# VHH binders against Translation initiation factor eIF2B subunit alpha (eif-2Balpha), part 12

Target 1, 305 residues: Translation initiation factor eIF2B subunit alpha (eif-2Balpha), of Caenorhabditis elegans (p34604)
Amino acid sequence: MVQESIISSFRGKLENDPSKSTSLATVETLLEVLDRSRATTVAEFQNELNQVVAALEKTDYSSTSIRSAADLFTRFTSLAPAALLDQEDFSQVLDLYRQRARSFIKNVRGSRAKISKCARLFFTHHMNILTHSYSKVVLETILDAHKSGYHLHVWVTESQPDASGKLVFEELKKNGVPTTLVLDSCVGYVMERIQAVLVGAEGVMETGGIINKIGTVNVCIIAKSRHVPVYVCAETIKFVREFPLNQADIPQEFKYRTSVIERNNLELEHPDVDYTAPEFLTLIITDVGAMKPEAVGEELIKMYI

## First folded at step 4 (VHH)

Design S25 (framework vhh_7aqx_2)
Fold by ESMFold2-Fast, scan of step 4:
Structure S25 (fold): chain B 305 residues (1-305), chain A 124 residues (1-124)
Amino acid sequence: as target 1 above (305 residues)
Amino acid sequence: QVQLQESGGGLVQAGGSLRLSCTTSGFTFSEYAFSWFRQAPGEEREFVGAISWSGGSTDYADSVKGRFTISRDNAKNTFYLQMNSLKTEDTAVYYCAADTRYYLGEFPSEYDYWGQGTQVTVSS
């Protein structure tokens, strides 16, 4: 019942806050597990945590995002001095884990504000920006820049088939940001007017490439051909240890969402996401600063050790 | 039936000290984690400090770290905020809050139980 309660809490976090990422919901859920824990040993606690992660992975949400977030959470929170582990009273170890978990989640929750601040270092006071699909971190970055006195004109693709770009367009218009809605097929037509492309990511790969809404690779290829920089805004919690070489290598969890061919319908190819190789990206702007795509692998090694 | 009641607020000169108390009833005190929040006129409620259910873990906002201390007394069903080296910027209504989750968040929306608030005014 406790497990069902935890799973319900996890789903509730995502249903009640559409802006919340699967990764953030995962670590918040693991914080609940930690604060409810009555474990008396490290092994007992680790077993409890592993059972919850396995249950979360069985939900309809991205198992890659859940596993990656859980691994980062566990590694960050479970580093304790040997002296504390030799203590008879395990409650002191749990309290240390709770302190570390709180610090970790505080940093994760502050990620978008840090990204927004960092991104402005690459903006000019008057700038034409192209964005694709609905990314909360990108939207918040643009709105924060606008409130800070930047004069941005934002060109937004429709991002079919779910028309998520129309939501971005309407939100920007509501907040007084000059904006133009663009057909997905018109990206090449408008790119000569653009000074930078700003996109989000569902995941940042060890290659330095990204998995994002379908059409992202097209936007980035066109931007590179016109010598327009592409800035990716992504929280470090979205970094995953995957190494795709091409579209076919997209991890199995994403692959289910990316192609209808796997559903035994060989007449349709309507993927939900695509992979953009690092050569088409200029910079990945994160909560720990901006980095070149080539630096992503080293950052992941530091996170996972 | 759950009730939290603040006391100990008042007027104090800059550089002075105050101790706020939060007395609780309607639940098993030792099973709850406690926090203090404050709200200045026209601003959102902000986190001040927190203490875990066991008392072994405390956390503070950067603006009060080293000046404020949170503590609890399970025998009296009361927890405290000792405020030292007070500044005019510390002027606010202070609220105590409780959560059964054993882990403390910084966000007001995460707390189910709140006190009514006590005014702290720090004069220059």
Scores: ipSAE 0.000, ipTM 0.156, lowest interface PAE 16.9, mean pLDDT 80

Design S26 (framework vhh_7aqx_2)
Fold by ESMFold2-Fast, scan of step 4:
Structure S26 (fold): chain B 305 residues (1-305), chain A 123 residues (1-123)
Amino acid sequence: as target 1 above (305 residues)
Amino acid sequence: QVQLQESGGGLVQAGGSLRLSCTTSGFTFSSYAMGWFRQAPGEEREFVGAISWSGGSTDYADSVKGRFTISRDNAKNTFYLQMNSLKTEDTAVYYCAADTRYYVGEFSEYDYWGQGTQVTVSS
C-alpha cells in the first residue's frame, strides 16, 4: 500500500530524529509523495496530497501541525499560472513543483540558524537567561551565542513531570555554559536575577499567543510581573490558524493530554501543555525576523495567501 | 549607570529640517524601547514618537505623522528623530526616553530620560 509506505516513512523521520518537528516531517513526506507522483492534472495531484495528509492526520502526531504544514507546502509549491498548466505537459509543472518544494524545505531546515542569529541582537555580553522545557531551537540559540563569545548564565527549570529541563541542563553543562537547575516552583524566587526568558513553542497561534510545555504560562506571567522580557523562538512552519481564548480552547488536534477533555474525572488535572496569551510575550523571534505577538495574525494571513 | 544625551537641537526656519540624536550609555541599547517626547513652555510634555527594540514597530503622534521619522542605529547606540517640514508650533525642548520593555508607546511611563535639547522654529 502506498499510504502504508508513506506513513512508515513519516513515522521513521520522527522516530529516528527526535529533534525534528512534526511540521518538518510532514513537508519532507509531502516532497517524497511529490517525487513519486505521476499525476497528469492539478486535480489528480491535489487528490494524492489530500489522501496522504488525511492518512498522516490519523497518526498520534498533531493533526493541526500536519494540516498547517501541508497547507503552507501546497500554497508555496503548487501556485502556477493557468497558461503554464494549459501549454505544458503536467510533468513539467510537477518538475517546477519539485524545485519549489526543495527550496521551501531548504529554507525550513535553515530556520534555526536564522533564529539564532536574530536572537543574538537581544543578548548582552553578560546575561542571566531563564528557559523552560526542552526546545531544540532555544538550545541551539544559546549554544550559538556561547560559541560567539557571549557570557550567558542559563537558569533551567526542571520542567516536571518529564524532567525535560534536565536534558537541557546536561547539554549546556557539556558545552561549558554556566547553568543552574531550578525547581519549577522556584521561578518566582529566581526571576529577580533574570534579564530575559527564552522559550520555544509547539505552536504559535493567530492570537499571537503560544502553546508550549505545561508551566510556560506561569513563567511568562511571573516574567511580566517583574518586567523581564519573554522571547519566544519559533520557526514560521509552527504558525497555525487557531484562536484560543483560554486554556480550555487548546485544540485537541495537538494530541496532548488535558484533563478538561475528561470532565467526568474531577480528580485529575494534569495537562502536558498550556496556552500563553500574547500579553505575556515580548517578542516572537522567527526565521523571518522578530515580531510583536500582535503582528502574528498578519504574518499568518501572508503565509496562507 | 544609564545615561541618555540629546544633541542636534538649535534654530531652524519654518519649512526646514533638523535631525536630533540621542546617544546612550550604561545599558544594552538593542534591548530598550526608545521614545521621543517634547515640551513647550507652559504646556504638558507630549508624545512625539516611539520605536521598538527591532525597529520594526514605530508609532507617531498625529501632529507629526508624515513629517517626522524615527530610526535607531544599534551599532552606534544612537536613536534619531528626523524632522522635516518644521512648523513654529514644533518649538519645544525634545527629550529622548528609554524603557526595558519591548514597546512602551504613548501610554506608558518610560524609566530613563535625557536632559533635553531645545528646538526653535522661526517664522
Scores: ipSAE 0.000, ipTM 0.108, lowest interface PAE 18.3, mean pLDDT 79

Design S27 (from A13 with R27F S104T F107W; framework vhh_7aqx_2)
Fold by ESMFold2-Fast, scan of step 4:
Structure S27 (fold): chain B 305 residues (1-305), chain A 126 residues (1-126)
Amino acid sequence: as target 1 above (305 residues)
Amino acid sequence: QVQLQESGGGLVQAGGSLRLSCTTSGFTFSSYAFSWFRQAPGEEREFVGAISWSGGSTDYADSVKGRFTISRDNAKNTFYLQMNSLKTEDTAVYYCAADTRYYTGEWLDSTEYDYWGQGTQVTVSS
């Protein structure tokens, strides 16, 4: 049985730390479940995790991100030797799961530092970079490059209607990074000045495409038209087993908050995200290195084998 | 099926040169990054050099930097390690590896690579 205290803890993680991803909050919450667990069998533990994941998916946070993070967590934490399952009491299996879970979460927390280091290999010491919306990993990558002596001028779209780009713009200014705020409609106007587009992703799809803040597909189409490379910065925990062929294939839970879906009032075309197909992306830069979009499907297979 | 095959190994004198080749089949060559590793008797397998899927970026171990050059030929589904100014310390079995990703420095680990060759012996005599 799922306890309300677990769901409150999950919400608290995201509300108290604006830099934390839904995926990281999910696996941290699952570690709490594991730490509280008194299960005596694999089946009992699996049922406990499934109940918690189902409850988290009913929150206003991305159900796709929650499901994918939970799947990766269980894949990498729940592999126990058969001898331990048969000959020792189950508390030792739970202790092994806890050790593996802590190691997994440590690696997830280190992901942004690895991405920042990898991304710099594709930067020149003087660059005009365009970014869209608020991405924590992109912001940290830019700030780390700046601190490492790179001279970046960052062109930031406003990312209306929530104006999330203004938050990035203010943070870059505060840290002394040269930055210019531009209208979303000005991307085509400024692209000839840009050497690279740097964006985040809410999800990296099996197609090698990405789901990200509305407007991303427009930015990437314009970049491709002008032969400007698009670098996506994303943790591997954001890789998901989805195969969208077009914008309509994006799950509604990913595009809209749960409360909007439940109201059945979707007459307005104001989605929060869009899908960018792999042909518009140059590289996906991850905590395990940089890869071509075409290589994402193979990486996902490796995560499940 | 997917195969990587090294060639060009052998005996060479210190100060000499040798070119290793890795021919590949069964996958889309242009989508992969490639690396060379080596293992001397009694030692761990160590990174030698890497080339990105685009060929625009290369990386080398400090011990070989300036002496070894990695390159790729997408038309021939082959990548190379040109070894110049060879030293007796370069004696090892050399392995080619392929991955959909690109790594540099401390991120490189033999477990990260999708496919491996069988290895080719390089012996540098004094």
Scores: ipSAE 0.000, ipTM 0.209, lowest interface PAE 14.7, mean pLDDT 80

Design S3 (framework vhh_7aqx_2)
Fold by ESMFold2-Fast, scan of step 4:
Structure S3 (fold): chain B 305 residues (1-305), chain A 124 residues (1-124)
Amino acid sequence: as target 1 above (305 residues)
Amino acid sequence: QVQLQESGGGLVQAGGSLRLSCTTSGRTFSSYAFSWFRQAPGEEREFVGAISWSGGSTDYADSVKGRFTISRDNAKNTFYLQMNSLKTEDTAVYYCAADTRYYSGEFPSEYDYWGQGTQVTVSS
């Protein structure tokens, strides 16, 4: 496959459907590569996948989301019995990989709907929810609850410096959801009115903590201080095998974004993300159900078997 | 509530086109995500395509991608399946299904509301 063609297909998936996640687009693209593959050995096939993943990581989309999704796709699809690997006809191995990949992607495609349905178990018909930053799964969860008859008032932080919260605010307003836009510095001021905090994640760590938009840790600390539950909505393909103990341990992919480097101002400390430790989170709501943060490590192990 | 009714099925030659419609009985049409499934005799119900309640997301089974298009018309409380380049393997009873979720997925067991089905027969 020509590298330009596969990148174009990947970009098209995301540009033609703004609701589609980078992770979903990644696994759909990898399935496309697998369906077109004429590889005759495991090494040849693995080289094809590695070249595609490397090409996708050079795009403007999250390299962490791409790598995590690719790693799970590869581990899920590549387990074949030794007897089958020893056969001359590698097409049987590719067929097994294709069947496993189709099963995996079916689960991924339904993930937001499953998260939304699960999240409603923790909502009351009238409640104030606070959210931070732009999260497609959080937005769809709120909109789905609203369409299902829940009367939610959503308090949205501006999420500076990119003002991603304003996009969430406008989308909620457009869909008739009562919403209030608040300054990032006002979280402590409004928290006493909030029944639950709902946030997404760029990554769910093996510790049960999350990496998310800068300001998330502040929101979660304040929520814990006020005894307000924090619900994280995240697809399982955002689970990563990282074990940060503090902010300094944030993986380099999250810590050094192109936008931060392009600003080239090292006199300012302007990170794009922060790490929220598991003690500040109440539940991680996923496509396989809701779990305590301390259960994340066990679920991550299960996903790779 | 909610009641779904398919229409537009029939006989068509391979390579031809057919448009299926699914009409709902509710004024809450915009609150539902919709999907099409099909079932050949002796087979399990198979996912064909889906459209979210916002209309911003569509998904298709690999066997129909590039040939079938799903769309919705909220003003008419109707959603559609445009089937092009039909193959004999597309012969089945086509069912429409509804769910309150943003994206319902590919599993028949996850849908609460179903139509009665409409027969599509593709001749060689």
Scores: ipSAE 0.000, ipTM 0.134, lowest interface PAE 16.6, mean pLDDT 79

Design S32 (from A13 with D59E; framework vhh_7aqx_2)
Fold by ESMFold2-Fast, scan of step 4:
Structure S32 (fold): chain B 305 residues (1-305), chain A 126 residues (1-126)
Amino acid sequence: as target 1 above (305 residues)
Amino acid sequence: QVQLQESGGGLVQAGGSLRLSCTTSGRTFSSYAFSWFRQAPGEEREFVGAISWSGGSTEYADSVKGRFTISRDNAKNTFYLQMNSLKTEDTAVYYCAADTRYYSGEFLDSTEYDYWGQGTQVTVSS
């Protein structure tokens, strides 16, 4: 059926491109739905989008990321002048939505380049940087700085149990960036050598905190204790209207299949992600500029107005 | 509300120095990144320099690098533009601006700033 076809397309985007975010895959899938749409009214089109989003949320991927990306996509693409809504033929409204959707996705695809340029404002030409797990935006930021003449030594955690840090280590080594792979348990041991921590985010919360790969909160606590700044690199499409106060408040959609909550297995606590409160973060570097964690809530309001 | 007030403008000879001040009132000063812009008669408003929340990061337009320095004094709720080795081309109305976001030069759009001063005239004579 149509729904199954859409789910297959969505899964294929993520399985065929491991560097692609769930948020980007979501908006690309929604553009595909919009391009296929033959809706004749606003209500019919909204119903089509709602059904697709509901179907995507039933996949194994983060439903909070899916919902947030869908909300932003709809906000940026579906505001039409009243005069167009009064026309007999809805096709002009759909064409406007398609134009806005393509512009939105073009901006999303350009986000990493904007983040890389902004991040360099906070680098020194000779720098020891620590990073944790695999983040495409962090990797591109480091490689872009290296190509621009910065002399970086990058310390990469293994990020067990999936060893995603080894992928970053290999890419940096391949591109001639001095790099050292470290055990996750060695972060405290090496932090005195580090001038900045760079991490990505699966989601940026309204609190100004982040949800990211398990171990991120440990890295950020250690960095704060040694007065090392923590720079988060994240596209604005990853901003979500969630308000966690502690680890238990992480939306279940972010905890994936290894969480105790999902499996109700009290003998194993192997979550895929953790929450880092804003007090442990120095800056959130985005495609619309850098901001203090405390400014995230205000920025979310601006994105929806 | 946040209000910005420039001071320190005036007439100066080429090669001279001038210090502009921007005093803020209203919300918490340390929550804002600050920028200076300028506008010459008949020209568009252009970026001059920016300073981050802590003062740890600064950005300058290529035309003023090495000559101008931006700084902030959190105790006085004031930020400054120290202008050295002034040129006739520096003649313009100078505006201060505030935002909770700190921008690189490529992201700066004067229409995106919520808070502006009224401007102060700087005239550099030959």
Scores: ipSAE 0.031, ipTM 0.542, lowest interface PAE 7.2, mean pLDDT 82

Design S35 (from A13 with T100I; framework vhh_7aqx_2)
Fold by ESMFold2-Fast, scan of step 4:
Structure S35 (fold): chain B 305 residues (1-305), chain A 126 residues (1-126)
Amino acid sequence: as target 1 above (305 residues)
Amino acid sequence: QVQLQESGGGLVQAGGSLRLSCTTSGRTFSSYAFSWFRQAPGEEREFVGAISWSGGSTDYADSVKGRFTISRDNAKNTFYLQMNSLKTEDTAVYYCAADIRYYSGEFLDSTEYDYWGQGTQVTVSS
């Protein structure tokens, strides 16, 4: 009953705000659990969180994203001074957990602004940028640069079959950003005009590679062949402890809410996402700074231990 | 992995110029981004400027933009802060810092960096 309420809240967060990541919705939901918790011990509280996370993982949303976000939330939130843990009144520990959780979520919500400012360190005042699919952090980065006086021409792929790129194109046009919509099959045709590729990520892997909207690997391979840098914009909460070596290794837990086909249709090969290996990426731009793909493993160690 | 040593500090008149150097020891100089910070007596340590792994990107605090230039020399495992049009307000101990990550100084404080130098005093007289 309590679980039903929590799951409904979680689904509502994502259904009411399509721009909200599964990871952010997860940590916001865990804060709700924390706010209503009546636990009297660390073990009791951790058991409450584990039960909620298990319930969220049974939803249609990425269980990998849910688990990784929950692990980071727990790590950051549950750290408390030994003196306070030795107290008989556990309510003081819960209050500290709530304070830390709110601080963590505030930092997560501020991530896009930090990414936007960091990305501009790699922009020139006049440049052609190519982007693929709908990424709120990429869109905010481009709009923030435009408002800051940068003269960007943004080349947007249609990102079929959901045509998410057309939404980006319309938003850029409404905000006065020079923009050109291109067919997905035209990326190779236009790449010689591009100074940088800017893409988002559904997840940043321990390998330094990314899982993102289908077509991303094609864009990145073409960019590398033309010596065009690829900048990935991603919040650190999207970093996951997965190690794919090829497309077949994409975790089944990366559930895509919108799919055009059922899995295992032998007559159709219409994936919703693909994996881009780190060799095709130049930089991962995050809310804790920019890093080369090779440094992602070290950053994950710092985040988890 | 990385050890940092500042040099080039000293006394200079307002309006003058000074060049600070940070010599690094250890391996993989090209794998690190570098920054300069400064700390005046009784103040917190503040960001001055940063340079990316290749030198292709630089960032500066608003208070020094246009007056200070950060650069690096991979062959010498050294990076520099060229300070021009110095003001009395620039008086501080200057620290060099290194990290595998390249940071925007606006959002991060000194605790984010993995490696620090010992500091070099810069005094600007009126």
Scores: ipSAE 0.216, ipTM 0.660, lowest interface PAE 5.4, mean pLDDT 83

Design S39 (from A13, 17 letters changed; framework vhh_7nfr_2)
Fold by ESMFold2-Fast, scan of step 4:
Structure S39 (fold): chain B 305 residues (1-305), chain A 126 residues (1-126)
Amino acid sequence: as target 1 above (305 residues)
Amino acid sequence: QVQLQESGGGLVQPGGSLRLSCAASGRTFSSYAMSWVRQAPGEGREWVSSISWSGGSTYYADSVKGRFTIARDNVKNTLYLLMDSLKSDDTAVYYCAADTRYYSGEFLDSTEYDYWGQGTQVTVSS
């Protein structure tokens, strides 16, 4: 494929379908490149993908979304068993990469529906749920349950300082879901009314813990103290090979989403995310099913071996 | 792409044993998690067993635990289901199914598999 042809295909996907995300358009474009690849080595294949990603990043679309999606695509599509990498016929490796790429794209498109279906196995027909911050998969899960006849009352934290919880509150109210907006400082005050906590994750760690919006660890600690289960909704593409033991172990790229200058200010401890250890979580609900936090490490190992 | 073809079904008496095979065509069999799903007459589909792409992890429905064994041969591109102590309730059409993900757990919806075989009939009757 000529570089101009690749860029034209990418732009066409976004211009012809305004609802399509830049991330989805990126991985679909990378699949087209993979389908036409004649690479004979892993290094040659990686170079082909890197060149395409660099070209896409020079478009008017979000370079952060393009890079993030490309990194996830490469990570999940190019993981091959050592035995297969030792084969003389590299076409077998490319065939495996193509199947993984199609699976990845299919999972991106269908992951929220699978999570919503699985999550309902843990709901009761009448339920008070508490949620924190904005998570598309959590929002879709709640809306899907509501449309399926569940009588949910959703308690939403404001999720300061970005007030992302207000967006969730407004969307739930718009869809007819009974909802109450509460201050972040009121989580302990309302927890006695709650039957389950439902949160998302920006990353699921090898420890079985999660990195999510600042305040999540406070919610989960309070839930555990009141014997309220915590259900994490997260796509498997958010599983990360990191093993944090405490808040200090959070990689800086997760912890600070502000400018470089602000991240280096030692007088301000204003992180965007926190780490919740697996002991505070009941289940991780994924597009491949629900699992105990302690099972996450084994799942990651299976993906890489 | 993968095509799946089951064999080994038939008539067996209660307490008997059968071995089902699923032959896969294509070079990517070893990258797929594989499952057996059955459908009894007049019933919906029931997940029976799954095996990871490497064979390192196996999962079984409670109804078959201790009686059935799932296995795979990635060199021969073949999936097996070894069925011991068969009961009349095991009578069903057994389908081989492939999942392109690395892991297939007990919560996987039986309708969500990427590739399906044609099915093989197992009848447990005196």
Scores: ipSAE 0.000, ipTM 0.122, lowest interface PAE 18.9, mean pLDDT 77

Design S4 (framework vhh_7aqx_2)
Fold by ESMFold2-Fast, scan of step 4:
Structure S4 (fold): chain B 305 residues (1-305), chain A 125 residues (1-125)
Amino acid sequence: as target 1 above (305 residues)
Amino acid sequence: QVQLQESGGGLVQAGGSLRLSCTTSGRTFSSYAFSWFRQAPGEEREFVGAISWSGGSTDYADSVKGRFTISRDNAKNTFYLQMNSLKTEDTAVYYCAADTRYYSGEFLPSEYDYWGQGTQVTVSS
């Protein structure tokens, strides 16, 4: 019952605010758990968080985004001095966790604006950009550049099967950005006209590669073949301690929605996401600056130690 | 990991020029973005200029724009600060800094993990 109430709260955050990311909704939900916690030990508290995260991962929202956000939230909020752990009053530890959690969430809320400012350093005043799928940070970055006087023509893939690219296309049109909708099968056909590819990520892996909407790896392979740079826009809260070597190494719960896995409909090869290896990426643009894919592993390790 | 060493500091007359160098050792030079900072007596370290991994992007503090130029030579594992039209206000200890990240909006000393020892630049009237 408690878990169902928490899941309902989580779903409500995303349904009531279309601009909110799954990552932000996850950490806000974990803060609610922390605020309601009556745990008296570290083990009891960790068990409460683990149960909530497992419940959130059973939703049809991005398991990659939920896991990365939860892992980083736990790392930043759960450290306590040994002296406090030796005391009988665990409420002081919980109060410290609550303070850290609020600071963490405040930083997460500022991420997209920092990414947008950083991305413009790599743009020219007149350019053709190709984007794939719906990414809130990518959309904000493009709109901010347009408002700043950049003359961008944005080529948007349909991003089937959910047609998320059509939502991006309509939003760009509404804001006066020159835009062209492209069939997913036509990426190779139009790449000769493109100066840069700009995509988001559901997760940034320790390898420097990314997990993103199905079709991303195809776009990035074609871009590399044509010597077109690929810029990934991603908040650091999306960094994940996974080291995939190929598509098969991606956990099933990341590639398929929970409802598909539970129905055991794995005879069809219809994943929601794919993995793009670091060799196909030029830069990862984050809220802590831009970096080469090769630098991601070192930065991710620093976040967890 | 990277180690940084400055050179080229000294005494110069106002209106003159000076070139600072920062040589690096350790891991691949092309994996790092570089910055110059300075610190006048009694002040905090302030940003001067920055250069991205390939030299494709550069940024400068408003006080030095048009007078200073940052550059890098990947073959020599060295990056530079060319200082022209020097003013007495440019007197400071100059530090080179490195990071695998290139920062936007704010170039704060706390963002950098690797620093040189510093080199004194004194501009006399």
Scores: ipSAE 0.193, ipTM 0.645, lowest interface PAE 4.9, mean pLDDT 84

